Miniprotein binders against q9f7q9. Designs and how they scored, part 26

Target 1, 364 residues: q9f7q9
Amino acid sequence: MSKKIYIGAMTGTSHDAIDISFLSIGTKIHLEYFHSIKFPKSLRLKVKKLIENNESSLSDLGTINKEIGFLFSKSINEAIGFSKIKKSSIECVAISGQTIRHEINKRFPFSMQIGDPNIVAKETGLLVVSDFRNMHIALGGEGAPLVPEFHNQLFYKARNPRIILNIGGISNYSFVKNRNDIWGTDVGPGNAILDAYCSDFLQIPFDKNGAIAAKGKVDHIELGRLLQNNFFKRKCPKSTGKELFNIKILSKKFLKKKAEDILCTLVEFSAKSIINSIHKNGHNNCDIVICGGGAHNKYLVKRISEMASNDIVLSSDLGHDVFAIESMAFAWMGYKRVSNEALIVQTSSKNVKGLLGSITKSKL
Short names: E, the ipSAE of ESMFold2; O, the ipSAE of OpenDDE; V2, 0.75 times the mean of E and O plus 0.25 times the DockQ between their complexes.

## First folded at step 11 (miniprotein)

Design s9
Fold by ESMFold2-Fast, scan of step 11:
Structure s9 (fold): chain B 364 residues (1-364), chain A 81 residues (1-81)
Amino acid sequence: as target 1 above (364 residues)
Amino acid sequence: MGDKSIKVTFETDDKKTLFEIFWEVWELAEEMGYDVIVIIDGNELVVYVEAPSEEEAEKFAKELEEIAKKLGAKVEVKVEE
């Protein structure tokens, strides 16, 4: 008996990893195997420079695109080896790529992920699906978030409307009320600025449980300034990225404050952005399910709970690891693409259907 | 003498406990600066780590055993060449 397996490989998680999910899809979606490996620190620093700089060398871009392609290839092959799943049962691997730019509010909107799918197809010997975001944009969508339809498949329950809140570097949520009624939006910062501050100024990867932030005091002047960002004035559904929400948005005066106050203010910024978005969209009377790395920042979760009129649970309370969901979503989108099944694309007017993802093969 | 590889397997019927172990292990590895592979396969969570010495390997294994005790999971440790 051979199950068909679909692989999703995701980078850019809040725990600095490459997450790889192996799904079987039948009457239900099953996570057969989950594999997580550390993103190499030297390559992470090169990627960080691409994201933070307004300009970069085309030569550097081309080189790093190839390096990321090899990283995905090595990680996928390693995961297959450890899984003991027969390679012949694998239908495709869908890769997220590494996002370096996401710019939608302009004449020629675009999203740019690196990680050469030709390298991945050659090195793994598998059919590769990549570049989900640019067709989404071409069809009138925002290119992000891509997960709302997957969240609907995974979390829909009759008469139990839910918000599925993913707190990654950027926070996004899906509103799951009716089967096949697909809605989601980016809301603003998640952990990206918090983790960047910890790494750059405190020489730690993150604020464990938000313990440092919990000792601090909110800088209401800086918070008010941050919340005036033009992104927050846009109508939902909308999208954003780390090129907008990064350490450079913080004022020099604010950066002179003690670490506890800075982190406390940044937690408040993320929490308030999330709750303001939910309330503005009229979604205040449904449960919130939190996933993504931010689920483990206990102080952030506490602040969201204190501001919310909603009941809050973690996706782990519902049987789903907070880190696995995004790579599972990519596996599922790969499945849809190779099945020639359209995904629902939210636009500013009507939802449309489209085939998302580019297919690359090295073999007949 | 060289680096020591460790394989640690956690087992529990409580999925939420496996997810909590996943985070605790990742957090510890980040703190220690170790490269790790963390796997969820059914009711098991498997950790592979390469430590710079046998002493560091045993120390990391003991920390993982304490995580298992704290969260009520079965644990098996293998030190591999």
Scores: ipSAE 0.588, ipTM 0.855, lowest interface PAE 1.4, mean pLDDT 87

## First folded at step 12 (miniprotein)

Design m1 (at its last look DockQ between E and O 0.91; V2 from the best seeds 0.75)
Fold by OpenDDE base, look of step 12:
Structure m1 (fold): chain B 364 residues (1-364), chain A 81 residues (1-81)
Amino acid sequence: as target 1 above (364 residues)
Amino acid sequence: MGDKSIKVTFETDDKKTLWEIYYEVWELAEEMGYDVIVTIDGNELVVYVEAPSEEEAEKFAKELEEIAKKLGAKVEVKVEE
């Protein structure tokens, strides 16, 4: 029998790309093909403007939703072409869409991902699964993190509890102890503030290996202020976004410091946020598996390692991709949805189960 | 969009090395401001780059060869017309 393939496509990873994973799902989850394409600069600027500004015209929002839908469609069709995988073997495409808002602490909580699944379904001719976060919210979750159950499937090892720490723009981790009990939370900032400072103030994309930060000194006043954020007082599981953890939270006085001291303090802020979350949840004394682009910030990883009493490994040391894990999670969630298998949704009171994602299909 | 595309193929039996190449390629592409496609299939990582000039394409390819050499991977550079 030909292997059934499930595609996961996502934006907003650690780098400015669309990541596309092709999974086979049997006794094991296997990445059959991975494709990463740079996000078009012109469209990135439009998305950035939507994220930074709470105001947009309905026309502009409608237009960019279509543009992102076409971008996903093009990228997926290109990836299929490059993969040499037969289109007839592809059961579905799961898309993250582009997150432009994530507002959970409201009377009407919502998450907004743009990228029209109808365009993706029409242009690819495949079944599309989308809008995972809003069903997660409807079931009483926070719409994030979506990956804990997938992390459990991928990284579970009997008698070896693990933390799977994803360091993206925001850091999240999953605690993988039992196959049937999932736990995960956002923890705070990842690299988003670091990269934003590098881009906006240093005209470089990021601090390579954290080499600039490694020369600096921690501003303990600013670090102390940042760690007082009300998000850290919330109980886990909890979600956050770049709306809470961005360059605008930094004090004007702090931004006048040396670049090395700023970056050093921001690395320390990310590292302490992670360690404090692990400690607060009682998930100490287990292996930490790091994934996401922040895993390559050697100074950040070093600071986490120095603060943790735990062995730290990269997901690559376990034979799993550092960058593909999130797009793989979408592919797996696509599989679960088309198979009518419910996912676990962590709520403030109890875990519930439900089907996540909307199905869009243009043809039989 | 420059008229010259370069295809660079890396080969390694070590998945860890393959993902280290992936990272170094993305870092380089971001530093140079190039649009790239990076693909991974088995033990092969392929980079497609559209460079604004032949000279910049060759420079990018040389940097990719240095990444391959540093990480102990095989590399093949092909100019696509």
Scores: ipSAE 0.756, ipTM 0.923, lowest interface PAE 0.4, mean pLDDT 91
Fold by ESMFold2, look of step 12:
Structure m1 (fold): chain B 364 residues (1-364), chain A 81 residues (1-81)
Amino acid sequence: as target 1 above (364 residues)
Amino acid sequence: MGDKSIKVTFETDDKKTLWEIYYEVWELAEEMGYDVIVTIDGNELVVYVEAPSEEEAEKFAKELEEIAKKLGAKVEVKVEE
């Protein structure tokens, strides 16, 4: 019988790429091929403007939605060609889209991703699975993080509870203890504000290893103000996006300080957001496995380690694909959707099950 | 007539080292501002680089060779026809 391949394509990674994982799924999950393409700078700037300004003409928004759809399509078709995997073996492609808003604590909660799945279905000729977050929200969940059940697949070990901490633009973690149930939450900023400051004020893409931050001193007044955000007072599970944690939350007085002190304070903000959440939830007696691009910010990891009562382990030390885990999760969720298998949705009360992801086809 | 394209292939049997190379490649591409495609298939990591000139493409390829040397991987550089 032919091997079935499931593709997961994702944006919003730490290095602003489209990451594309090709999985085969049996008793074990195998990464057959991985393909990563830099997100074009002109589109990154358009997306950044949408997020930070929270306004656009309907025409511009409609156009950008199509442009991102074509970007996903081109990237997926390129990955298929380079992989030499038979297209007939591909069961589906799951896409994350590009998140531009995530607003949950309101009368009509929503999460907004751009990248038109109709364009992807038409241009690839494949069955597309998309829009995982809004069904999660409709079922009473937060729409993020989506990965806790996949983290269980990768990291569950009997009698060995662990925290899987993903440091992306927004940090989230899973508490992996129960094979057949999940627990996860967003916890606060990861790299988003750090990288935005570097880009906007220093004209560099990021602070390599946190070297600039390491030279600075924490502004404890600004740190205290930042940690007073109502998000940190909410019960878990909770979720947020770049619209809450961006440059605009920083005071004008703070932005006039030395770059080293600004970055040092922002690293402390991310680290405290993470550790305070872990302690508040009573998850301080197990290992922390760090994933995501922030795992390579040595100064941030150092600060987390110094605040934690937990032992710190990098996911690469466990033999897992550090940057591929999230795109693999989308491939796996695509597999679940086309198999008509429910995913677990964590809510503020009881966890529920539901079919996440919308199926789009361009032809019979 | 356009940017220079080169192909750099890393090979290692150590999966941990392979993903360390991946991180170093992306970090370098971000620092230098180049568009790259990075692929991973088994023990091979392949980088396709488009740089503004031949000199910049060669500079990037040289940095990639240094990554291979530091991390202990085989590396092969080809100019795309």
Scores: ipSAE 0.649, ipTM 0.890, lowest interface PAE 1.2, mean pLDDT 88
ESMFold2 (binder alone), look of step 12: mean pLDDT 76; pTM 0.690

Design m2 (at its last look DockQ between E and O 0.85; V2 from the best seeds 0.74)
Fold by ESMFold2, look of step 12:
Structure m2 (fold): chain B 364 residues (1-364), chain A 81 residues (1-81)
Amino acid sequence: as target 1 above (364 residues)
Amino acid sequence: MGDKSIKVTFETDDKKTLWEIYYEVWELAEEMGYDVRVIIEGNELVVYVEAPSEEEAEKFAKELEEIAKKLGAKVEVKVEE
């Protein structure tokens, strides 16, 4: 008679971590347990190379796919053990996998997540739900963001439209207005290029509070060049990944500048990408709720606030489980899949419904 | 010889403070280069610290106590194992 539990496991959002949420789902969604554990550095480096390099060995890809599968499995099993939640109460585990490619706007669009669900199913003994993004794409969607329907679940308020702006490595937002329909889009970089610059050139993990950026001056030539990216010309909904927004897009001349000016310009790039998208979509007359790791970059939030015509609030001020929202979304999508309930897929024309996620079992 | 870890438990009934502690813990772990495990359940945030030595894990735990003082949360440090 205990609660039915749905697990969501996700990587690569805000920290070098695997975030694992345990949900109970009834008339309300409740976060029963949250477990975040360090992503091993050696494996993170292998993943970084896969993402940033134009080419990779198929043998290396195959091997790393298994290593990520074991990482998810070990992390999930440890989370179950620490939680003291009965394994028999767990209906499924949904995994995001680790995205290494996201290639849309081509004849055969695709998104590639590594982390073999067969390994996860075998090693956990649980029903696994995975690969939400490629069915989303097959139904005419972008494969990302996946969170808009879950944002509706958490943030919908009658007569109170809201923008839910998630500043992760890539920024996305949801326009939350209608209980039974969604609107969302990726908008551009969040903290991905900022953090990569800090790591690769400054040997620090990130620019705390944007303090270095705040001392710099914007390079308007480089900023203008960065904003000319064809991604910004595309109609919403649209999606992107770290393979499009990484340190390789920065000019060699720009990289010779002071760190303060580089980081200042990259903050401006992220802020303008976000606000230009909100303005272009006509979403000027509602609050912006900021969540995700980038919400703690004070300088970035300041720049967004100064550019916005919208009122800004932090999701932490609303008491939400801020850093768990994305892993909770995967748990919720797992629940939907094992319940044979459709999710809404936003397309360039009409929104459609479909069953997202592949089910994998290791035993009868 | 078995490895040991240090458990640091924060308690607050304010969700905003709880997730601010979460952010500060990960920020500190990234800066110091220590492996952590962070668990949130109810009104508690629990950090398990794994470092090259027990002394270095205790150093990290002391920094976490300073975070608790800064943010006004209750904190308890316990040796597990």
Scores: ipSAE 0.673, ipTM 0.883, lowest interface PAE 1.3, mean pLDDT 87
Fold by OpenDDE base, look of step 12:
Structure m2 (fold): chain B 364 residues (1-364), chain A 81 residues (1-81)
Amino acid sequence: as target 1 above (364 residues)
Amino acid sequence: MGDKSIKVTFETDDKKTLWEIYYEVWELAEEMGYDVRVIIEGNELVVYVEAPSEEEAEKFAKELEEIAKKLGAKVEVKVEE
């Protein structure tokens, strides 16, 4: 029998890419194929503008939702075309969509992902699973993180508790101790503020290996101010976004410092946010497995290592793909949804179970 | 979009090396401002790059060859017409 394939397609990864994972799911989860393509600059700028301004016309929002739907469709069809995988073997496509808002601390909490699943279903001719976050919210979760149960499936090792630390634009981690109890939280900033500073002030995409930051000195005044953010006072599990942790949170006085001191302070802010979260939750005596693009910031990893009492490894040292894990998680959530298997939703009171994601089909 | 595409294929039995190549390819593409497609299947990583000129495409390919050499991977460069 041909292997059943589940696709996960994600935007907003570390490289402004569209990542597409093809999973086979049996006794083991296996990445059969991975495809990454750069997110189109013109559309990236439109999305950036939506994220930053909190204002848009209904027409502009509607248009960009369609443009992102076509982008997903095109990228998925291209990925299938470059693969040796028969389209008839593909059971579903799970899409993240593009997050443009994540507002949980409201009377009516919501998360907004754009990218019309109807376009994706029509253009690919595949079953599409979308809108995972809003069902997670409806079940009493925060719509993030979505990956803890997948991290448990992928990284569980008997008698070896692990932290799976994803360092993206925002950092999140999952605590993987047993198969039945999942736990995960956003912890604070990842690399998003670092990369934004590099782009906006240094005209470079990022600080390669954290080499500039490694020469700097920490501004303890600014670091202290940043660590006072009310997000850090919230109980875990909790979610956040680039809306809270972006370049705009930095003081004008701090931004006048040397680039090396700024980047050093921002690395320290990310590192301390991670370590403080681990300690606050009592997860300090287990292995830390680092994944996401921030895993390649050698100075950030070093600072985490120096502050941690934990052994630190990269997900690549465990044979798992640093960059594919998030798109793989969507593929796996797609599998769960089409199989009518409920996912665990962490709530403020207790874990609940429910079907996550909406199914969209254009044909039988 | 530049008129010349280069296909670079890396081969390695070490998955860790494969993902290190993936990272270095993306870093290089971001530094150069190129649009890239990166594919990973089995022990192969394939990069498609659209460069604005042949000279820039060749320069990118040379940098990828240096990455391969540094990381101990096999590399093949093909100019796609």
Scores: ipSAE 0.745, ipTM 0.920, lowest interface PAE 0.4, mean pLDDT 91
ESMFold2 (binder alone), look of step 12: mean pLDDT 75; pTM 0.683

Design m3 (at its last look DockQ between E and O 0.80; V2 from the best seeds 0.74)
Fold by OpenDDE base, look of step 12:
Structure m3 (fold): chain B 364 residues (1-364), chain A 81 residues (1-81)
Amino acid sequence: as target 1 above (364 residues)
Amino acid sequence: MGDKSIKVTFETDDKKTLWEIYYEVWELAEEMGYDVIITIDGNELVVYVEAPSEEEAEKFAKELEEIAKKLGAKVEVKVEE
């Protein structure tokens, strides 16, 4: 029998890419093909503007939703073409869409992902699964993180509790202790503020290996201020976004410091946020598996390692790709949805189960 | 898309090395401001780059060859017309 393939496509939080994973799902989850494309600069700027500004015209929002839908469609069709995988073997495409808002601390909590699944379904001719976050919210979750159950499926090892730490623009982690109890939370900043500082003030995309940060000194006043953010006082599980953790949270006084000191302080802020979350939740004394683009910031990883009493490994050391894990999670969530298998949703009171994602189909 | 595309194929039996290549290539593409497609299939990582000039394409290819050498992977560079 031909392997059934499930595609997950996402806009990365750690780098300016669209990541597309092709999974086979049997006794094991296997990445059959991975495709990463650069996110178009012009469209990235439009998305950045939507994220940074609370106001947009309905026309602009409608237009960009279609543009992102076409971008996903094009990218997925290209990936299928490059993969040499038969389209008839593809059961579904799960899309993250592009997050432009994540507002859960409201009377009416919502998460907004753009990218029209109707365009994706029409242009690919595949069944599309989308809008995972809003069903997660409707079930009493925060719409993030979505990956804890997938992390459990991928990284579970009997008698070896693990933290799966994703360092993207935002850091999140899953605690993988047993197959039946899933736990995950957003932690705080990842690399988003680092990369934003590099882009906006240094005219470089990122601090390679954290080499600039490694020369700096921590501003303990600013670090102390940043760590007082009300987000850190919230109970886990909890979610956050770049709306809370961006360059605008930095003081004008701090931004006058040397670049090395700024970046050093921001690395320390990410590292301490991670360690403080692990400690606060009592998830000490277990392996930390790092994934996401922040795993390559050697100085950030070093600072986490120096603050942790735990063994640290990269997900690549376990045979799982640092960058593919999130798009793989979408592919797996797509599989769960089309198989009518409920996912676990962590709520403030108890875990619940439900079908996550909307199905869009243009043809039988 | 510029008129000249380069296809660079890396081959390695070590998955860890393959993802280290992915990272180094992605970083390089971001540093140079190039649009890239990076694909991973089995033991092969393929980079498709659109460079604004032949000279920049050759420079990028040389940097990719250095990445391959540093990480102990095989590399093949093809210019696609």
Scores: ipSAE 0.744, ipTM 0.918, lowest interface PAE 0.4, mean pLDDT 91
Fold by ESMFold2, look of step 12:
Structure m3 (fold): chain B 364 residues (1-364), chain A 81 residues (1-81)
Amino acid sequence: as target 1 above (364 residues)
Amino acid sequence: MGDKSIKVTFETDDKKTLWEIYYEVWELAEEMGYDVIITIDGNELVVYVEAPSEEEAEKFAKELEEIAKKLGAKVEVKVEE
């Protein structure tokens, strides 16, 4: 009778934001309220140092973990106040935390998110669900992407398989075909290298609509070299981060070329890595729904469309809450956890089920 | 000279348009170097931003009004401190 609300709060969005979604969940999933706020610059810089440095002090890590916990708490409490949704209607808050490491291909794989859930539970007074990725890893998964089952929930259509392609800093996709099973993988670069080049070498935040790239010519030698990265040869499911696809992988000779040619080649790299992955996995007989920040790079989308045999649909054209999908996924996973319902974990062999997310409360 | 607050309310009953406004506003804020809060509740998108001067606040407000005109949404702009 009473509408139950599930909150998902996440970082790592394409806009360096904390995205907060409020869901009601019945036979259908409904976004009741969405709140997006920029990650504060001083704390963003501290996180950048943790990610980029080979070594950091444990005291710095511990302190920043608390600062991020308070940031999530402040942002969630602000969102509740702005929404005018009754706090008593809120069943849980699922938080992504801020990822600072994701290291899978090793003897003891792990993923590390900071943002202390104890702080969030105390400061909000709400039940908190966190640490979804490490149970995913413990069950034999990659810990990323986490969205394939939520994509299945939103986009499944009988006799109509489809690809949900998210173009963020790193690109990933879900193959949505079976109501009761999932398939998903990271595929390669999205916008991360493009935006880093614009920032570091052109002192602009990004190439709007890919206008600079569109004027360039592809360096086929550099493109060929980039596409030979061992990540593209790994079997799916696979995951990666910005540590594998950044400015440092570009040759010095290539970086001396015109900006237009560099950006043109990097767009081709992202587009080719996406389409090659779809083809390699045998998923080229269905529509591709594009979402994420990269969906607004017109030149990148054009290149993907021209390489694909698939029909291309922007998720914004479908009227879904497309920029909220990831924070909605966390809210939905929180709902599943507090309902004691297992999620599907894709592994290198057969998929398994498990309870994802740790529960933290400050009160009985 | 000091920071100026801007509150801008967009209204449309088309979800596609609402999320296009969301993207355009974030892109504009990134280009201009502003910190923003964007909220969406039903058919209403609200932008809260602090601009470094009255001149920049008016420029940002004009850009937001152009976004509303381009995408076919109702808009109300308030420049405050």
Scores: ipSAE 0.704, ipTM 0.895, lowest interface PAE 0.9, mean pLDDT 87
ESMFold2 (binder alone), look of step 12: mean pLDDT 75; pTM 0.692

